# VHH binders against Rho GTPase-activating protein gacQ (gacQ): the designs that were tried, part 18

Target 1, 189 residues: Rho GTPase-activating protein gacQ (gacQ), of Dictyostelium discoideum (Social amoeba) (q54sl6r67to255)
Amino acid sequence: GSLPFLFEEELPTILVQTIDYLQLFGLQTPGIFRENGSLASIQSYRSLYDNDKPVNFPPHEAHVVASLLKAYLRELKVPLCTFEHYDMFIACESIADEKVKVELLKKVIAHLPPFNRKVMKYIFSFLQKVVENSNVNKMTPDALSIVFLPTILRPQANTDLEILQFTVEDSKSTKTLMSSILLNYDEIF
Short names: E, the ipSAE of ESMFold2; O, the ipSAE of OpenDDE; V2, 0.75 times the mean of E and O plus 0.25 times the DockQ between their complexes.

## First folded at step 12 (VHH; framework vhh_8ghr_2)

Design j1 (from i2 with S36H; at its last look DockQ between E and O 0.65; V2 from the best seeds 0.00; counts 0 for: pae E 3.1 > 2, grease 24.7 > 24.2, SAP .689 > .668)
Fold by ESMFold2, look of step 12:
Structure j1 (fold): chain B 189 residues (1-189), chain A 126 residues (1-126)
Amino acid sequence: as target 1 above (189 residues)
Amino acid sequence: EVQLVESGGGLVQPGGSLRLSCAASGFNIEDSYAIHWVRRAPGKGEELVARIYPYSGSTYYADSVKGRFTISADISKNTAYLQMNSLRVEDTAVYYCARGYDYIYGDSTGSFFDYWGQGTLVTVSS
């Protein structure tokens, strides 16, 4: 099964349900978004969402729910940051002056389609809470940049292998971008 | 400069024990990375033996070593360990320490490693 495309005016059910769950049960989970839940559980929940069936997450599945959220974002046909803006985001990474980088990030994000910007604001508001709890969950802004940014920012690719390579192997090329957004959330959004 | 330095390899008889150490420098092992032990036997490919996320204590073991090997970490010494008990001739290999993480993507699973140690030889023979 495929996950729905993101461009609806209303926030997607899977996005809201996974983030609601993680706000209640995931903020104190060590390695949230870094460690994986079981593949079988992730695929079972994907099947339920694909078939519009009710989904109920038990209280001790934070890694599964975090993995499901990442899979949802990664598997969108067009990533949240879009293909059209990819080069603009990458250009921001190479800017040494943090104030200039943040100013340009704000401009790039403002030029995203309005729904994409709305979803980014929603996700990053939640990720700030993850960072606020990093003393327990161990997920600093830099750690989240490594594991989360590839789910929303990737170049156009023609094969699943190329997508995997960019998602897993190329995250180092944008290593500070997400940290800059998270640490400057109020200015950017 | 990130470095991983293995030690503790050597010659041991079948049924014996060894403890490998992986001393990390240039980063704290409590960071959100995993530390892996990977082995390569002569003429064979690489096999992931064990993995730990030191910050949480979460572990993984290959089926071939479950119940015999234990991975652990000491945050205060910035060092990961592989306790190898009940060693067999088939455990003979160069053992590498590697930093990275495990991933799931669609139907694919695997591990990504960004830094490797030099390896330490373990020989199990009578």
Scores: ipSAE 0.366, ipTM 0.718, lowest interface PAE 3.1, mean pLDDT 86
Fold by OpenDDE, look of step 12:
Structure j1 (fold): chain B 189 residues (1-189), chain A 126 residues (1-126)
Amino acid sequence: as target 1 above (189 residues)
Amino acid sequence: EVQLVESGGGLVQPGGSLRLSCAASGFNIEDSYAIHWVRRAPGKGEELVARIYPYSGSTYYADSVKGRFTISADISKNTAYLQMNSLRVEDTAVYYCARGYDYIYGDSTGSFFDYWGQGTLVTVSS
């Protein structure tokens, strides 16, 4: 049996609080992760977190909080799915056999830094709930591949513009990865 | 297959009105997608004119068209519209509808698009 790895590091507060909020108020929000929240609001919350100030999200700010979560993930110096593993994730997309694809994804994710894997597991658990409510929020795995996956999986680039360009290009080609991970969550994590 | 087809363009005098249509197929515009109208004037780059999230009715307008243009969507027809009133010569352009997504990167906001229509020409001339 796989030994449970004890992770000493706690999940970032911003991650926990945003996801907790979205689980309560975001799952039934149409277009969650698609619509941008107010930039001013996002920046305000970012400032609070950066200064270790208490943050309380009021009701009806699902888009703001979703955008805040995306921004946080995207702004990591190293994406959750590290640059070293990017090519392997992309390679998984081209695999026609789902079983083989899932096995490879499992391996790739297992080789992520332990903390990254922990965070990924946490996030994808939440994303499963998002997809379960897709009848209302319209966020299918395909949709998440476009608007969310690039926040955690991106190639190394020198400029923000390049990152955006790659995001647009890769979003068209990585449609199945999100689905494969979500549908095989228990096997992969 | 995802397709967007524009119609309604033509020649109009300044102060006139046109209504553009964007018929979508291969997907449901209600499924949290944003529909955008983007125009390209001769010798100029692309300009986002308007955007709508059909499922919520949330709209965005460029400053250049605010108060004159109205974007709307009919979910039952899977079609988006752009009502253009008080047209100006500077509104002359090929108008495209596109399926798009908003993004925030740092302090910047924008949209990227995955599918485009063929465009419809709008000419405003005396």
Scores: ipSAE 0.473, ipTM 0.764, lowest interface PAE 1.2, mean pLDDT 91
ESMFold2 (binder alone), look of step 12: mean pLDDT 83; pTM 0.822

Design j2 (from i6 with Y103E W109T; at its last look DockQ between E and O 0.34; V2 from the best seeds 0.00; counts 0 for: pae E 2.6 > 2)
Fold by ESMFold2, look of step 12:
Structure j2 (fold): chain B 189 residues (1-189), chain A 126 residues (1-126)
Amino acid sequence: as target 1 above (189 residues)
Amino acid sequence: EVQLVESGGGLVQPGGSLRLSCAASGFNIEDSYAIHWVRRAPGKGEELVARIYPYSGSTYYADSVKGRFTISADISKNTAYLQMNSLRVEDTAVYYCARGYDEIYGDSTGSFFDYWGQGTLVTVSS
């Protein structure tokens, strides 16, 4: 299936609000996107967004907000990178020459639905800032690849356990894929 | 090459204490990865006992060990520890040190590991 992209003209509110918060309060947070916030807090915020209630994040909740962003992306019915393009993204990892890999990644990303590409560009522009602060937050491109890539790239699956299993296995086989995108953002986007 | 080497297991009486060590090589434990202690009891599956992110000191403990076990890390020695106090017969297991991370999926959590040690046996018996 596909998202109803023809009806979406602006970035989702949850995406903008979480990223705005993290740009202000999360860039210096050690282990951002790797450490989890409180599950109860994450579930509470998800309920507010699901019921179209106002959400205001208190200070010092960077791990909760980062977890919420990952949960939002992971729970999309069709992942950001789409099921259709999954095999092409995986194939890019097998390319030994980094310049050739980046050229192919640029092409695959350009073929995403326009709204998906817009969201991906927005997220990755923020993740560059996370990487720029990795000396403090400890989140190198490779570290982000392990924990963040599974939220946007997955094969079609039927259960949470299958999604989890694919996440682990795919992270091992696509270890440098997100790193290549992050380090070559300007060329790719 | 990433390696994790456990030590400190042995035979202990109920109520006794042991300290397990997990010496890491091939990576710096400060490098965002969590270090976990996982145990496998005879005839049972794996149980996450405790986890630490050494760079932040953030910890997690299973309900079965809270208040009795303490996980810690010494970054300068690249080593994680599990202090086990007030040991019980049900703590008998092979204890493994594992590198990875914890993740939330839906309303549950899971742990993911890319490297494991060979394990150290802890036997709690009279």
Scores: ipSAE 0.431, ipTM 0.745, lowest interface PAE 2.6, mean pLDDT 86
Fold by OpenDDE, look of step 12:
Structure j2 (fold): chain B 189 residues (1-189), chain A 126 residues (1-126)
Amino acid sequence: as target 1 above (189 residues)
Amino acid sequence: EVQLVESGGGLVQPGGSLRLSCAASGFNIEDSYAIHWVRRAPGKGEELVARIYPYSGSTYYADSVKGRFTISADISKNTAYLQMNSLRVEDTAVYYCARGYDEIYGDSTGSFFDYWGQGTLVTVSS
């Protein structure tokens, strides 16, 4: 296993609360991270978090909370997998040998900013649980590659539209990254 | 490589039927957010015709095609379909299948499209 790292910064409240909620109410929800919740609800919760107000999710809002989590990650000025490391992640996809791929992924992730790595580790721990329930929620690693990975891994661009366009081009080469990271979680993190 | 290939278009008389196919490769449609049929009529913009969530079978239809068109997906064949019945002249268009991309600021269904097929022409004329 990897050595534990000491981090001075705490995980963002929105991240912790959304993931905690989804672990309770989202893991068995078909289409989790696919279907968007009410935009109004999402924006309402965002406003609460932005104003450091208490947030309580009702039990029936798994899609809203999942969308809130994705929105939060997507709206980061710098993605969780930083722009600097984007090319390296993409390069990992092209590696046929899984062992070599995992080694490279381990290195790339290790070189992320400590806080980013911490957050990534936290998120992927949760995503493992999501995948474990894929028989119900239909979120396989491949599905997560399509609907979730772009929220944390994207090229640097001037506009969201450009990001989407680049993502389309590069999505051809990110099919196995999610699976490789999830299946080798303990080795990588 | 992700690819969508439409087929089944052609010339049909008003009141006729066609069945379009969208064969996907490079990904499993069940793993996708959604599969869409979008059409572009001559001189007009793009119109969302129908959407399916392959993972659940949930469908959406534009008002203009409700009751006449049926979108479906065969996971085993990795193919989506659009059954078009009671075709009208105004249904004449190039029909595209597209893979949906989940976006909070997407269209009415909450999605953008990240991959498109080449399109298939449907002409409804007497």
Scores: ipSAE 0.474, ipTM 0.772, lowest interface PAE 1.1, mean pLDDT 90
ESMFold2 (binder alone), look of step 12: mean pLDDT 79; pTM 0.797

Design j3 (from j2 with S111Y; at its last look DockQ between E and O 0.82; V2 from the best seeds 0.00; counts 0 for: pae E 3.1 > 2)
Fold by ESMFold2, look of step 12:
Structure j3 (fold): chain B 189 residues (1-189), chain A 126 residues (1-126)
Amino acid sequence: as target 1 above (189 residues)
Amino acid sequence: EVQLVESGGGLVQPGGSLRLSCAASGFNIEDSYAIHWVRRAPGKGEELVARIYPYSGSTYYADSVKGRFTISADISKNTAYLQMNSLRVEDTAVYYCARGYDEIYGDSTGYFFDYWGQGTLVTVSS
């Protein structure tokens, strides 16, 4: 689904439930967010959420839950970072001076719709914990940028092929964006 | 710069075996994306054969090769391998080592490769 418009001031249930689970069971999981869970399991949980059924994740489902979170974000009709700000996020990558890059990132993020910024703050707070455990889970800020950033930042496109093409190109050009945000979380948020 | 160098291809009879190597440089396979083996047969598109995440040992195999091929990695040599047993004529192809990852989109899986090797030819013929 999309971000709920009826509860724009509250975090979506699927977001909270998946992140709560991953904080308990995902921080030590090698390749979290990089490796996929089973498609059948992911679809089963999507069906439960689509029908407003209770969802209870058993232990040892970290890859499934991480995949579900990424799918939720990817399927938003307007990505979390919005289409309007896409070019500005991409432009930040070309800035060599890290202090200047971080200050521009802070400004771009501050101009996001307030609810989008709130959701980003929530997600990145959790991703800091993933990075803190990278010696075990192998997910450095750069690794997360490659596999996670495309779920929240994409250009406006008319076909799935165009979206995939932009994802690959942006991954190559944007792999330090999440590192800059994660390492400067308190200044940015 | 990132490089992937395949070796071990050649001519082999049906039922035979061959081991392909993919030597990586410019990055550590332990701290990277997945390493894939992709093949392209004459007149056919690309087929994902196998994939490994070297840091965890997690693997995937196409149904066409499951039980016959084994992918592995040696982190100390920064090298991935494809052991190919019980080879068939339809396994004839150029085999490429590729760095990247796979991602689930709805009901399907997309594959993203940013670097490819030069390829090594495997010919299975009497």
Scores: ipSAE 0.380, ipTM 0.721, lowest interface PAE 3.1, mean pLDDT 86
Fold by OpenDDE, look of step 12:
Structure j3 (fold): chain B 189 residues (1-189), chain A 126 residues (1-126)
Amino acid sequence: as target 1 above (189 residues)
Amino acid sequence: EVQLVESGGGLVQPGGSLRLSCAASGFNIEDSYAIHWVRRAPGKGEELVARIYPYSGSTYYADSVKGRFTISADISKNTAYLQMNSLRVEDTAVYYCARGYDEIYGDSTGYFFDYWGQGTLVTVSS
């Protein structure tokens, strides 16, 4: 049977355009998502998107665009992996059996809002490509757990600094989540 | 176990030069994030001096040391370096190497370090 509800919400333009760009110019860029682009450039692009202005990324802006993507995700009022699901994601980390872990991750992700799940699926499809090029860009699943995962999975906190601090502390213990999701993408999504 | 060990500090006259080394073990710096040199002067807080992404060679320098200091990395030796030229009295500090990364949040850049060396003392005095 067909899914009873079709969610017709389109992916945000900034998400689509940044990921499209990075698929072309970012996958072979050493330090993608590790190195920050120019803050001024990031803010300029953010302003354009915020004002529904057309955005065209020139060549050699992979770090800026990657940072823009992270900033967008991080600045969401509610992270892609919602606050209410944070503990469950963290709990998955402690599961030693990979099959059990994957099953639980599948369940947790399935319980995300449909749009969030859609966006997550879209992002992780791209991240698989990033990891496939890790020999060049140095972005292993472990690396992504540190520099990217916090943009979509974070505890509720009062300040950005607190969020970052908590994330850094938790990131040491959440290295397997990124890998598990990436390696079992088809099963989970 | 991840470890960073600084060396090369000492007493030097103004205008002199020193080369600090940061030997890393327990991880490959090429596969790591950034290597940072951070200094702490007496009675002052920590100051980021320089940063390198070993995998790309991209570097950052504090304004206070630009043109005088050079950060580098030797992947084959798993070691980072800080060449300090034209040293000034105000460069006197304990110099630490640290593994970490920088992140933009809001309109600022934050630096996060997960491992530090024990530091090496650099004293610039006439």
Scores: ipSAE 0.563, ipTM 0.796, lowest interface PAE 0.9, mean pLDDT 91
ESMFold2 (binder alone), look of step 12: mean pLDDT 80; pTM 0.803

Design j4 (from j2 with T109V; at its last look DockQ between E and O 0.81; V2 from the best seeds 0.00; counts 0 for: pae E 2.4 > 2)
Fold by OpenDDE, look of step 12:
Structure j4 (fold): chain B 189 residues (1-189), chain A 126 residues (1-126)
Amino acid sequence: as target 1 above (189 residues)
Amino acid sequence: EVQLVESGGGLVQPGGSLRLSCAASGFNIEDSYAIHWVRRAPGKGEELVARIYPYSGSTYYADSVKGRFTISADISKNTAYLQMNSLRVEDTAVYYCARGYDEIYGDSVGSFFDYWGQGTLVTVSS
């Protein structure tokens, strides 16, 4: 097995708090990560985090918190799956042999910056729980490929709209990546 | 293969009603998808009319149709509907159903679609 990497940097507070909340209140929410919460609420929380103010999520705001998490990830200057690795992730989709695909995914993810890999591991651990509750929340790996994967994997583009447009086109062909990573989580991370 | 097929369009007088259907195949509308009705009037661009998440029943309506149109879904029939009441001349358009989702980008919410029906023509004329 690969030696665990020692990470000096802590996970961002917004990431930890949103995921903690969603583990409690989001897993059984139909359409989690699909339906958007109130834009005003999202912006309010964003402002609080940006100003290092304490944030407490009330009950029944799973969609807001999920959207907040997505927005945070999407707004990173460099996506979690870096621009440099985008083509390699896309190439993995075209591999028919699952074993070969998983091996390549493992390699690609291993070559991510250590902190990025740490964050990805953290997020995907949570996403496994989301998928485990897909009978209720309707968020299958395919669904997550459409509405979540683009937040962490996107091509370099000039505008967010362009990125989203590319995502729509690519999502038709990238549905297996989410599943492959989730199903082989222990091997990949 | 994913397919959406619209039906129910036609000619109607102002104040009349129509019910459009969107029959889906190749996927289950309950599986975290949103179904949208989008219309294109002659010489105009596309306008989102209504949206539903069948799995939750959550709906959205454009201001132009609020109180007049009702979007619904029958999971057992894998079909979405648009009940249009109090129709106006300005409602004349080709109505499309589309599978998609809404996403926040910046300070705006956008709708994105991966599959479209062929559309059904609704003409409101006296």
Scores: ipSAE 0.516, ipTM 0.772, lowest interface PAE 1.0, mean pLDDT 91
Fold by ESMFold2, look of step 12:
Structure j4 (fold): chain B 189 residues (1-189), chain A 126 residues (1-126)
Amino acid sequence: as target 1 above (189 residues)
Amino acid sequence: EVQLVESGGGLVQPGGSLRLSCAASGFNIEDSYAIHWVRRAPGKGEELVARIYPYSGSTYYADSVKGRFTISADISKNTAYLQMNSLRVEDTAVYYCARGYDEIYGDSVGSFFDYWGQGTLVTVSS
């Protein structure tokens, strides 16, 4: 018999460290992912990661760490959901039947590159915990969709202004998309 | 459907005080949205005056009003307020209540709004 293929690709350090921190210190933070941390602190941590320096987050920095995670995802050259699948994700919002919408979302996500799907599974597993604590942190699935979905789903654009304009407008048109994924995580992933 | 209704505008003398109200319906202001006061003065365009996240009490004030204006929220009445003290002629504007959030992109902070009120006129003159 043959040995199974082993997965060699590791999750990015910044992704793991920010999510680990937020699982410990961010789940009870009101407005997590919506309120911004200190801009100076965020840039300081970005510099450390950019220079491969050790990063240690002190307690009580949840907004900074959440902002840093969003910045990391937003700044990927190709968004996590990819440019290729953008229109397919957007089209899912127009589906009125939630069961049909979830089935399509499952298929779209399954067709992402394997590493992208792995990262999405990891992130959304964590975001479920954020939603589970929404009574305290006030971040419902809809609230998360507005502020988080633009970090992973965007159209191809030629300028940062175009990206910002699409992000704002598309968040209005995709307000339930992330909610559907989060509330049906086990079925989709 | 989300609605924001401003009230409390009017004519006031320099140095006077005025309190604006923004009554929200169609959502709870305790939800993780910000409530903003934005003003449009003749010849100046739009200026973000103040912002509050009612669930946490986190606030922001423009330099032009800091120390004179206070934004607050009463969750039980689903209403945000702007207390304006020591009013000046340059505070003359139409004041709008808006729902949204603030976001960091690089070295900048932007405000994004999905719903606006009708506006209420504040005139400060002798």
Scores: ipSAE 0.445, ipTM 0.748, lowest interface PAE 2.4, mean pLDDT 86
ESMFold2 (binder alone), look of step 12: mean pLDDT 81; pTM 0.813

Design j5 (from j2 with F112Y; at its last look DockQ between E and O 0.25; V2 from the best seeds 0.00; counts 0 for: pae E 2.5 > 2)
Fold by ESMFold2, look of step 12:
Structure j5 (fold): chain B 189 residues (1-189), chain A 126 residues (1-126)
Amino acid sequence: as target 1 above (189 residues)
Amino acid sequence: EVQLVESGGGLVQPGGSLRLSCAASGFNIEDSYAIHWVRRAPGKGEELVARIYPYSGSTYYADSVKGRFTISADISKNTAYLQMNSLRVEDTAVYYCARGYDEIYGDSTGSYFDYWGQGTLVTVSS
């Protein structure tokens, strides 16, 4: 009687387009994800995506595109790592044995909604390429943890100021967490 | 472990110049962190004055100081500088060096700092 589900959820257009751009033009950019592009440019592109307008990024806008990707992830109503799993991710940082920490991280990530895990796999595969180029772009796993982890992992809060405060305090306590995921990508995903 | 030590503050007359130094230890300023100059004037909150990413030379200046102040870094000395020209009485403040980065949230930019120096007083008066 009922029709089967005919389509799988596709990766969001903005995610694919920004990552494709950064793979071509951003991997050698010093301070990628740490330095911001112009706010006006970022907001202009956001407006185009919000109105389903075509977006074409010119060369030499790596900081703008990286900022746009971070803004997209930060502004999701439910963060990629979800509010439900926040405390489990934070608890992993207290584990001293790296192998045990990685095994637990794998379990936590496997329990994310399947679409969230798919998006994380996609993003972290790209971030590995950023780290592989750290001699040029200066973005080590630890540097990325400071600026990127807050875009995907945050506690439930009532205001943007509360979100920022919690994320800053927790990113100091989770400095190693993103490094553990990035350096153990193949085991975790 | 991480320390930032400011120096170079003092008393100058309006229109004068002063150069502040921020000596960093416990990390290399060429790492992916920014060095900021932040000031606190009496009765006012903190104002971000300038910021540099030493590894790339990328800079930012508040509108209130643009064209008058110049931030720079010397990687070999692990030190950032703030050259302050055409000083005004309203530039009177305690100037702090801080490590961190700038981030965009919504329609605005915020700065995040994990380490601060002790501050150096700049007084502009006749």
Scores: ipSAE 0.431, ipTM 0.744, lowest interface PAE 2.5, mean pLDDT 86
Fold by OpenDDE, look of step 12:
Structure j5 (fold): chain B 189 residues (1-189), chain A 126 residues (1-126)
Amino acid sequence: as target 1 above (189 residues)
Amino acid sequence: EVQLVESGGGLVQPGGSLRLSCAASGFNIEDSYAIHWVRRAPGKGEELVARIYPYSGSTYYADSVKGRFTISADISKNTAYLQMNSLRVEDTAVYYCARGYDEIYGDSTGSYFDYWGQGTLVTVSS
């Protein structure tokens, strides 16, 4: 694998704490990242983080915490996979040769801002664990492509609502990107 | 390419039954967040009719169709269904199936969809 990059910027607390929690309580939760918990709970936690207050998740709130993580990522002004790189990610999807696809993904991800790449690496390390437990949580790479990938990869030209509501006329698909990244994690990162 | 194709619509008398199908391709419905049936009546907005979580079989129904409609999914056929019984004139609409992307809001109707079918017309008339 490639040598890890050292970055001065620390990972956001919300990211670290939600992922840490999900690694303990979410990996074997059916429907993780699919079903949302209470909106009120999600907003309460968001408020705590926004005000730099301590947050403690109880053991039974995997769906809330998963939704909190997705919401955080989705609500970034610029997605983790930046708007600038969106087309390149989509182009990777259309590549039939897996080796070529992985090489291109590696290049694209390498060109992300260093902090974004760091965060992505961190998230995908966790997602590997999610997939490893897919027999229980039902979160296959394909499932993650549907319910998670759009939180970090979206076009700039569309509003949030438009991004979340595609028509049948939209031929864009990201079915294989999640799998390709997860299966080739060490090579890509 | 992801595609949803509805079928089974048609003309039916009040009290009649229809069974709609939503054939999915390009993805496994079990991998999706949810499959939804949404209808649009003439001159009205979209109404969520029913939702199923294919991975668990959990279902949701609008109050307007509870006890009359049944949503189901056959994973082996990658198809979702809407059994509509005791149809009413007010059930007249174009029925769409949609793939659920996410549920941002904490209620059962707070889902977003990333793919829609072309719709199938259901007309209930005497």
Scores: ipSAE 0.476, ipTM 0.770, lowest interface PAE 1.1, mean pLDDT 90
ESMFold2 (binder alone), look of step 12: mean pLDDT 80; pTM 0.801

